VHH binders against p0dx41. Designs and how they scored, part 35

Target 1, 281 residues: p0dx41
Amino acid sequence: MASFIASDQDVKNFLTAPSMNDQEGIGFAYATDEAVLKALIPAPLKLMAPVVCGYVVHMGKPTFSAPYLEESLFALVSYKDKMMGAYPINLLLHGPGAESGVIAGREGAGIPKKLADDIELRRNDNSATATVERHGKTLLNVSWTAGELNDPSIMKQFAGQLALGKEAEMNSFFYKYDIDQHEDGTNHFSNVQLVATQLRSLADQVEPGNLSIQLESTDDDPFGELKVLKPLGAAWFHFDTSVMFNTLKLDEVDAATTMPKLLTGRYDRSFFNPKAATYII
Short names: E, the ipSAE of ESMFold2; O, the ipSAE of ESMFold2 at other seeds; V2, 0.75 times the mean of E and O plus 0.25 times the DockQ between their complexes.

## First folded at step 18 (VHH; framework vhh_5c3l_4)

Design i3 (at its last look DockQ between E and O 0.22; V2 from the best seeds 0.00; counts 0 for: pae O 3.2 > 2, placed apart)
Fold by ESMFold2, look of step 18:
Structure i3 (fold): chain B 281 residues (1-281), chain A 127 residues (1-127)
Amino acid sequence: as target 1 above (281 residues)
Amino acid sequence: QVQLQESGGGLVQPGGSLRLSCAASGFTFSRYQMSWVRQAPGKGLEVVSDISSGGGSTYYADSVKGRFTISRDNAKNTLYLQMNSLKPEDTAVYYCAKHGRYYKYGGSTYTTEFDYRGPGTQVTVSS
């Protein structure tokens, strides 16, 4: 019988590693303004290339929720020139499992997740499209057409990240922090730290192709700041399994210099601009 | 031209077992998620189980968990459903279904989208 009290077995099951199984969709990369992208990357992470990568995918069989759709734009970064991976600038989720995905990601590793109003992903034969909508605009409109990449110079890195039939390990970097309320009701940041999550994924479909991409902005989601200077390429992919097998605590970081780069990934402008929160009937 | 053909249905007593097969042709079977769906007398369609394109991830309806096992052989273009400990409530026409690659949620808990479904095979569990 259901209860507000979880069983000991339920608590034990809660502690298992999450998996993002049966994941498929469009992955892509494009060149952007180096100075703009670099400014978004908190120390000690360093930008590796003036490239934005991203995806729109369906998470078909996550172990912690119902299915959902997810969008991300991320930078390629290194930690101390030894550990390379993704630094997600945003993640937007939509679907029956999306609320659980946002909660789990934020609380587990500080993942900058918000809910989208709508995400659509469709593939017909050798082409696919995806759209992401939030707060009155289509923030992202992306298309993939099977065939040649827009810029073949990224083929080796692109193929190495999605090597067919082999497990690939990927690091993702996040800044986790606590918000605690002071005695007078004001917020206080504490424990601001760099973490990495490590995913082991088995790609059983990878189909490279041509990217077409458009971005747009709202006040809450300024995707257009990451200008598309040159489309580089896209692929349709399927991960049969994708397991988060490790999380590493890498560094403590300075809150004053770091938090300005973190807040917009999790919170809308109303959280820190009272004018934006004005309610008009 | 997509073709799905189910086989292996029939009459079985409660507690018995059946193995359903679905032969697929006319598409690249290994690229698509597949499902078994059923329709009991006087009821709507129910998704019984589905399996990812590579076979590494599965879903089962609560009513069949622990009793049914979905599998696929991508080299033979065949989908399977092993049905054990059958109950009268499992009586239905069972369909093999191919998923499309269109994902959009309209606020419901689940939205299931199939491109094609076979003609079905009857499973009857009766004492």
Scores: ipSAE 0.457, ipTM 0.810, lowest interface PAE 1.9, mean pLDDT 88
Fold by ESMFold2 at other seeds, look of step 18:
Structure i3 (fold): chain B 281 residues (1-281), chain A 127 residues (1-127)
Amino acid sequence: as target 1 above (281 residues)
Amino acid sequence: QVQLQESGGGLVQPGGSLRLSCAASGFTFSRYQMSWVRQAPGKGLEVVSDISSGGGSTYYADSVKGRFTISRDNAKNTLYLQMNSLKPEDTAVYYCAKHGRYYKYGGSTYTTEFDYRGPGTQVTVSS
């Protein structure tokens, strides 16, 4: 019978490595304003290219939840010019496993996850579309058509990341922090740290093609700040497995210069302004 | 390039049986819902049967329920239709059809949209 108290076996199972198995959808990249994107990247991470990458995928067999849909926009960054990877600016989740995915990611690595109101992902023959909706707007509308990339010159830059039939390892960078309360009731940030999650993924399907993408903003989700200056390309892909096998604590960082760049990916405007009330049904 | 190739059609007496096969290539067969559809002379397309990507869920039109059985072998990339107790009204071109992928509200949803179909195989039931 169910209980509020977890058994010893439940605790052991809880501690197993998470995996995002059987994931498929649209991956994409577009050029954006370099100064705008660079300003969003907290030190000590450095922007590697004026490119926003992203995806809309279905996570078919995650080990920690029911299935869910996920969107992300991320930058390509380096840590100390040695460790390269993704810096996700946002992730939006929708579906029966989405709440669990938000909780797990927030607690495990400080991943900037929120719930979307709706995500749709559809593929027919040689084309696919996806939409992400939150708080009254379609924040992201993306299409892939199999064939030539918008800018074929980027193929060399990304070709090795998704080699079919071989495992690839990838870093994703996040910042974790604590919020502690003073004796007078006010709060402060502490233990602001740069971490990296390390994923090992096996791609068994990658179909490159042409990207069409539109972004919109709400007060809570300012996706339009990352303007699409030039679509570069998209792909339909499937990962058979994607295991998060390690999380590294890399650096402690200054709260005053870092936290302004973290909060909006994790909290809505009502958290910053007690007079702001958004009621979306 | 997606390819679907039907086989196993032919001329059969009323009450007889046929087994249709559809060889699939150019896509990951096990990830897609598949269907058999047919077109009788002078008629529109009719969905005969559907099967989920894993084979766990099936649908049959009322006109064939109890007589036809859809199945798939994901290891061989092949879709089947076992047709028993055939009637003259089963005379049609039978097509193997592939569905697209569609995710909304937390998972795969059955869809009637086909994104590819094969050239078909003729089934004729007559004396």
Scores: ipSAE 0.268, ipTM 0.734, lowest interface PAE 3.2, mean pLDDT 88
ESMFold2 (binder alone), look of step 18: mean pLDDT 82; pTM 0.828

Design i4 (at its last look DockQ between E and O 0.69; V2 from the best seeds 0.00; counts 0 for: pae O 2.6 > 2)
Fold by ESMFold2, look of step 18:
Structure i4 (fold): chain B 281 residues (1-281), chain A 127 residues (1-127)
Amino acid sequence: as target 1 above (281 residues)
Amino acid sequence: QVQLQESGGGLVQPGGSLRLSCAASGFTFSRYHMSWVRQAPGKGLEVVSDISSGGGSTYYADSVKGRFTISRDNAKNTLYLQMNSLKPEDTAVYYCAKHGRYYKYGGSTYTTEFDYRGPGTQVTVSS
């Protein structure tokens, strides 16, 4: 029975490694301005390609929440030329499990999660569409059509990220930090560090195809800064299982040079510019 | 044309077992998530269990955990529910249901969990 006091067993269950099982949706990649994308990547991570990757997925059986929909845009990066993986610039969540997913990700690994106003994902035979809406605009409108990639020359790289029927290990890089309040209510950043989460995922459906994608910006979510110079491709995929099996603490980093690149993915403009606030009552 | 046909229901004593089957046709079975749902007399539909298209992820309602096992054979286009330690409270019509691939939560737009279900099979647990 529920209580404000959790049992010892509840605490043990809370600490179990999370799994993002039964995940499916549209994954995509497009070319963007290298200088713009490189500027968003905090040291010591290094941009590997002038490509934005992303997805819109339904997280069907997460172990830490009810189901939810999730969008992400991420860069491909390396750490010291020895670890390669994703650096998510943002994640937007919607659905019954979304609040729990934001809390878990923000507190667990500093993941740049916010809530979307709406996410829709629909597949009809050999085509699929997804939309992500926040603060009065459709930030992302993406379509996949089964068949040829927009740029077939990337097939090797594309196929290597999603190996059908085989487990793949993936790194995701995040920056964790604390915001401490002084006794007078002013804030400071402390303990800013680079971490990597490591996932083991089994893709049992991967259907490559053509990408159509449009991005928009709001003051709070400037998706349009990452211009679509060339769509590269998309796929419909299903991960039957996706288990976080490790988290690594890699480096401590300088707050002054790092935090400007972290705030927008985690906070709206009203948090750091009171003149940007609007309240719909 | 999607077709789902349940079988394996019947009368059973408390503590007994039954195995339900659902034969599927008219769609590519292995690409869709499937569920068993039930409707007890005078009650709404309850999701008993579901299983991902590949069979690697499952869900069970609290009332059946440890007693029921969902499985699928994608080569035979068949969904199963093994029901052990049956209780009178398990008395219901059991339906095989096919998931759609449309995801949208709340708001003013169409939302569906299932896009087709079979005619159902009766399970009665009584002495």
Scores: ipSAE 0.339, ipTM 0.782, lowest interface PAE 2.2, mean pLDDT 88
Fold by ESMFold2 at other seeds, look of step 18:
Structure i4 (fold): chain B 281 residues (1-281), chain A 127 residues (1-127)
Amino acid sequence: as target 1 above (281 residues)
Amino acid sequence: QVQLQESGGGLVQPGGSLRLSCAASGFTFSRYHMSWVRQAPGKGLEVVSDISSGGGSTYYADSVKGRFTISRDNAKNTLYLQMNSLKPEDTAVYYCAKHGRYYKYGGSTYTTEFDYRGPGTQVTVSS
């Protein structure tokens, strides 16, 4: 029976490791301005390449919600030259499971998740397209066509970094923090820390191809700051399973130097300056 | 041309078992999600179960959980539904269905489209 009071069994189920099963869509990479991208990466993470990676995918059978669509743009980074992985700059979610996905990701690991107004993903034969819309603009428009990468000289490297048919483990790096309200009603940041979530994923489809990509900006989502200098390639992929099996707490970091790089991926401008933003309803 | 052909239906007593098969051709079976859907007399279509292209993720309608098992053999291009502890309420035409790869939500609604379904196989559970 439904109740505002969850059963002990419901609490146990809530605490199980989430799985994002039956995930498929377009993954891509493009070259961008190195100085711009490096400036977005908080210490102690270090940028590994002047490349933005990203995806638009359908999360078909998540264990914690109804299905949803997800977009991300991320940088390739290292921690202390030992741990390598993704630093997501944003994630936008849309669909019946999206609200639950935003809440879970924000609370669990500080993942920079917001809701999109619309996401569409379509594949016909050997081509696919995706669009991501928020606050009056199409922020991202991507296409994949099966075949040769935009930069054919990296075809073996691009394909060789994808593990087909075997479980692969991947780090994603995030910064968690608390917002503590003082007794006078003002807020401050506390407990700002670098974490890594670790995923174990099984890819059973990877189909490389040509990327076409356009980015746009709004005041809330300045995707265009990450300019497409050169498309590198795309792939259609399917992860049969993907399990978040571990979270590592790595470092406490300085709030004053870190938080300016975190807010835009997590909040709209109405949180800092509501008069400087325009919304279309 | 996409073809889906179900088999294994029939008449069975309550509590009995049946195993449905669906032979697929005309497309790369291992790249597509598949479903079993059914239509009971006088009722609309119900998604009974579905399975991801690799077989690692499944869904079951509440009415069949614990009694039915979906599986696939990608080497044989065949989808299966093992139906145990059958009840008269399971009486329906059972269809094998292929999913499309178009994902768009109307905000709050959950819908998916099937590209193709087979002609179906009759399952009748009666004493």
Scores: ipSAE 0.283, ipTM 0.768, lowest interface PAE 2.6, mean pLDDT 87
ESMFold2 (binder alone), look of step 18: mean pLDDT 81; pTM 0.830

Design i5 (at its last look DockQ between E and O 0.71; V2 from the best seeds 0.00; counts 0 for: pae E 4.9 > 2)
Fold by ESMFold2 at other seeds, look of step 18:
Structure i5 (fold): chain B 281 residues (1-281), chain A 127 residues (1-127)
Amino acid sequence: as target 1 above (281 residues)
Amino acid sequence: QVQLQESGGGLVQPGGSLRLSCAASGFTFSRYKMSWVRQAPGKGLEVVSDISSGGGSTYYADSVKGRFTISRDNAKNTLYLQMNSLKPEDTAVYYCAKHGRYYKYGGSTYETEFDYRGPGTQVTVSS
C-alpha cells in the first residue's frame, strides 16, 4: 500500500544502483565541425575526436521507472588524459517512465535530460528508423540498414566495446550544480562540479550498418548546430543488463565559464529568455 | 511464419508445481524478448513474466515473484516457466508471447507490444 511516508526498506531500495536493463535501439556516429563541438565541452574535459555519437533506444526494464524511450547526442572526451568516456550534450525522454527518468538523472548526476513530445523507434527485418519530436519539429530522424558502415575506418576504435557476451564499462561525464537564493531574492550557482557515472553493460546483439541521419533545430533544442559533415555508421544493439554502479566526484569547476555550456541541455529558452519562447506547430 | 506452441498445462492441487514450455519457430528466437502472459476467467491479460533476448534480465509480476521462474534455451528455441507453490488464483490460460520491435507511446496498448502469441495452455489449480 502506498503512503506519503516511505519505509526504511523503501529508502534503502531507492538508494540502490539503477539499472537500464533490456535496452535496445539504434546507435550511431557522425563527423561534425571540430571547433563547434570543442566549444561545447566544458573544462577540464578534452574533446578526443570531431565525432558526435548518439542513440535512440527503448529502456525496457529500468529499475527506477516504467519503460521509456531515450535519445542522446554525446561527444567522446577524456578527463586529464586518463579517463575516457562520453559527454552527453542532451538526452530527450518519452513514455510512461520518462518523467521518473528525468528526475532521477537530473538529481542523481546532473544528467541533461528533458522530455520529448514524441519518440518512435521501429525495426523491420534488417532496417530500423527512429524519430524524435519536440516543440514543433522532428529534431532527429535516423535510419540504420544492416551491412557495411558508411566509413568503417573510424569504427575500429569501438570494435571491442560492444563485444557480444562480454561486459563493457563506460564512463559518462556530467556537471552538477546547485542554484541557491540570496537573502535579497537573487540567485547564484554553487557547488559546480564534474562527475563521472560508471556503467557496466552486457550486449547480446550488435548489428552494424549504414547510417542515414537528419537533424533540425528549434530555439530550445539546437540539434542542427552539430552539423552532419559525414555519417560514419550505425548499429542496432541490445543490452541485456546495463548497471550504473558508481558515480565519482572529479573536480570543482568555475561557474562563470561552465554554466553557459550547461543550461540549454537542461532548460528551455523561456526559462532564461522569454522572448525565445514562441513555439510553432 | 512465426509459430509459438505452449505445453505443460493441466490440473494441479494447491501447493503443486507445473513446468510450461513454449516451442518457437519461424523467427530468430535469440533476438527477441519473450513473455508469459495469462488470462484468468473473465479477466484481461496479465504479464506474468518476461525475459530478455539473452536471458540476463527478467521480470515477474508481484503475484508470482518467488514462486515462478522464467528461463529460455536459445539453442533449442524454447521458453520455459517453472511454476511452484501454485495457488487457485493462478488458474488461467497461459500464453507464450513474442515482443515486436516497434516502440511508440501514446495510444499504445499491451496488445500492440506483442506481435504474436501462441494458442495458450490451460492451468487449473483446484483441490
Scores: ipSAE 0.385, ipTM 0.798, lowest interface PAE 2.1, mean pLDDT 88
Fold by ESMFold2, look of step 18:
Structure i5 (fold): chain B 281 residues (1-281), chain A 127 residues (1-127)
Amino acid sequence: as target 1 above (281 residues)
Amino acid sequence: QVQLQESGGGLVQPGGSLRLSCAASGFTFSRYKMSWVRQAPGKGLEVVSDISSGGGSTYYADSVKGRFTISRDNAKNTLYLQMNSLKPEDTAVYYCAKHGRYYKYGGSTYETEFDYRGPGTQVTVSS
């Protein structure tokens, strides 16, 4: 029988490393304003290039949840010039597994996840499109056409990192924090720390091509701040397996200088302005 | 034009084994998730098993789990189904099916939607 009390077996299954098998979609990169992107990167992470990377993918067979669609925009960063990887600025999720994905990511590693109103991903022959909608706008409209990259010279560096048929390890950097309440009822941030999740992924399909991309903003999701100065390229890819096998605690960081850069990827304007509420019933 | 051709069906005793093959042509086989589906007499289509485009992710219907194994050889454009411990209720026409790549959630899903299937191969498990 169902119960509020989980069995020992349920707890053991809950603690199993998550795997995001059968993941496919469009990955892309474009050049953006260096000063704008650098300002979004909290210390001690350092921006590696004035490039925004991103994806729209279908998570086809995640362990312990239903399938869902996911979008992300991320920067390429380093930690102390020793660890390199992705710093996701946002992730938007949609589909039957999306609620579970948001909860797991927010609690597990402080991942900046929110729910999208709609995500669509479609491929036909040698072209594909994706759209991401939230709060009255299409925030992202991206297409890939198989063939030549928009800028082959710079994309050679990034495209070569997705080796076919070989497992690759990738770092993603996030900031975790607590929100605690003072005796007078007001809140404060505590335990603000930098973490890295480590993924082991097997790509069995990578098809490079031309990127077309449009970004829009809403008050809740200011995607347009990451201006597209030049599309660099896109690819259709498939990961047979993708396992988050490790999470590292890297640094404790200052709340006052860090939290302003974390909030908009995790919260809507209703948290910042009591009069700016969105209600979905 | 997409073409899928199944083979390897036939008559077998309960408890026996068969191996089905599906030759694919007219599309880039390694780009697509593939499935085996079956239709028992007087019944609708049942998804038996799925396999991801690279072969690393698989799904099995509860009725065949532990007895059937799906695989693919992307170099030979061929999909396989190893069927062990066959039962009379496995009697059906088995079809090789190619997935489309359209993902949208809201009021419907296309997780098991197929855009092509072959003519099928008959599997009969006699009692």
Scores: ipSAE 0.083, ipTM 0.629, lowest interface PAE 4.9, mean pLDDT 87
ESMFold2 (binder alone), look of step 18: mean pLDDT 82; pTM 0.820

Design i6 (at its last look DockQ between E and O 0.24; V2 from the best seeds 0.00; counts 0 for: pae O 4.0 > 2)
Fold by ESMFold2 at other seeds, look of step 18:
Structure i6 (fold): chain B 281 residues (1-281), chain A 127 residues (1-127)
Amino acid sequence: as target 1 above (281 residues)
Amino acid sequence: QVQLQESGGGLVQPGGSLRLSCAASGFTFSRYTMSWVRQAPGKGLEVVSDISSGGGSTYYADSVKGRFTISRDNAKNTLYLQMNSLKPEDTAVYYCAKRGRYYKYGGSTYETEFDYRGPGTQVTVSS
């Protein structure tokens, strides 16, 4: 029977490691303005290349929710020149599992997730398209056509990120923080820290190809700040399994210098401006 | 020119077992999520089970969970459904289906497209 009180078995099931099984879609990379991208990355992470990577995927069998669609734009970064991985600037989620995905990601690892108004992902033969819409604009319009990368000279580096047919481990870096209230009702930040999540993924499809990509901005989602200077390539991929098997606490960080780079990943203008209270729904 | 051909259906008593097979051709079988769907008399299609392209991820409808097992052999281009503890409610035409790669959600409903399915095999569970 349903209850506001979870059973002991429900609590045990809640504590299992999350897995992102049956995940597929378009992954891509493009060159962007180095100074702009560097400015978005909080210390102590260091930008490794003036490249934005991203994806639009269907999360077919997540262990913590119904299926959903997810978009991300991320930078390639290192921590102390020994751990390398992704620093997601944003993630937008849509679909029946999206609300649970936002909650789980934010609470578990400080993942900068928001809900999109709409995401579409479609593949037909050797081409695929995806769109991401939020707050009145198509923020991202991406296509993949199987074949040659836009810049064939990066094929080796591009292919190395998607090791076909074997498990690959990937780091993702996030800044986890809490918002607490003072006794007078005002907010403050606490526990601001850099973490890494570690994923073990099995890619059983990787089909490289040509990228076409357009970005737009709204006041809440300034995707256009990450200008497409040069499309580099795309791929269609499928992960049979993808297990988050570890989370590492790496550093405590200063809230005053770090939080300006974190808030827009979780919060819209209405949180910063009392007069920005109207949305079309 | 995708082709899917189911076999292994038939008449069986309640509590019995059947194993369905689906031979696939005309596409790279190992690259696609495959499904078993069924249609009971006078009803719409129900997704019974899914299996990811590599076989590592499966889905089962609540009505069959614990009784049915989906599997695939990518070397033989064959999809299977082992059906145990069969009930009269399992009576249906069972179709092997290749999942479409079109993902879009609207009105809080889940939408997916099967771009091909076979002609089906009849399973009848009757005393």
Scores: ipSAE 0.197, ipTM 0.703, lowest interface PAE 4.0, mean pLDDT 87
Fold by ESMFold2, look of step 18:
Structure i6 (fold): chain B 281 residues (1-281), chain A 127 residues (1-127)
Amino acid sequence: as target 1 above (281 residues)
Amino acid sequence: QVQLQESGGGLVQPGGSLRLSCAASGFTFSRYTMSWVRQAPGKGLEVVSDISSGGGSTYYADSVKGRFTISRDNAKNTLYLQMNSLKPEDTAVYYCAKRGRYYKYGGSTYETEFDYRGPGTQVTVSS
């Protein structure tokens, strides 16, 4: 029977580790301006390479929602030369499970998720394309063609994460924060901290190939700042399972130097500028 | 790499029945929409029927509705077409075909191209 009050068992089940099973789509990497990318990385994370990685995938069997499509661009970073992994710059979600995915990610780990207006992912034979639209523009248009990579050297960098038939682990780094209201009604940031989520994934399909990619900017989504200097490669992949099995608190960080690098992945200009308006319904 | 092999064709009288099978290998069968496509003598290709990856959605051409039934067994990597009440107009080479992957939510048509088909099996309906 439906109720506004969750049972004790429902609460326990709510706390169970999420998984994103039956995940498939295009993964890619391209070279970008090192200084621009480095400037986006908050301390104490350190940029490992002047490379943007990304994906457009269908999340077929998430344990927390209906299916949805997801886009991300991320940097490769290290924490104190001890832990290496992804620092996602953005994630855009679309589909019946997308609202739940945004809420869960924002609340759980401070993941920079927003809703896209549309995402399309299409594969026929040995080629695939994906597009991501928001606020009337196509922010990302990516194509994969099976065969040679644009630059085969990237296979060494990703081989362990996409090895067929073996589970691979990857760290993802996020910054969490609170927005507290002062007694006079004004807001401030508090408890700004670096966390790592640890993901264990099993790839049962990995098909490398050639990348073609174009980016576009809007005021709310400045993807074009991450210029494509050289496409490096792409792959079509399928993860049978992908489980977030651990989360670590790593550091408290300075709000003044950190928050400017976090806001645009989480909020649109209307949150900062009372004269900014974007309406797409 | 992808292999599709049809079987079960042959000569049959008008009003008779045949069951076609298609054995699939070289790809993850359960992830793809599958189709039966036919080509009658001197005609182009016609989509006879489609079945979704899980088997929950089907499509039939108007010319075969109520007479043909598509099905699949994902555990055996096999596609089937049960053909009943056969007519001379059903005479054709029947091909098993694999469609591509497509994800889009909200609005617009969801079309995919055929990317692979088997060598076909001949079905002849005649006295």
Scores: ipSAE 0.214, ipTM 0.719, lowest interface PAE 3.6, mean pLDDT 87
ESMFold2 (binder alone), look of step 18: mean pLDDT 83; pTM 0.842

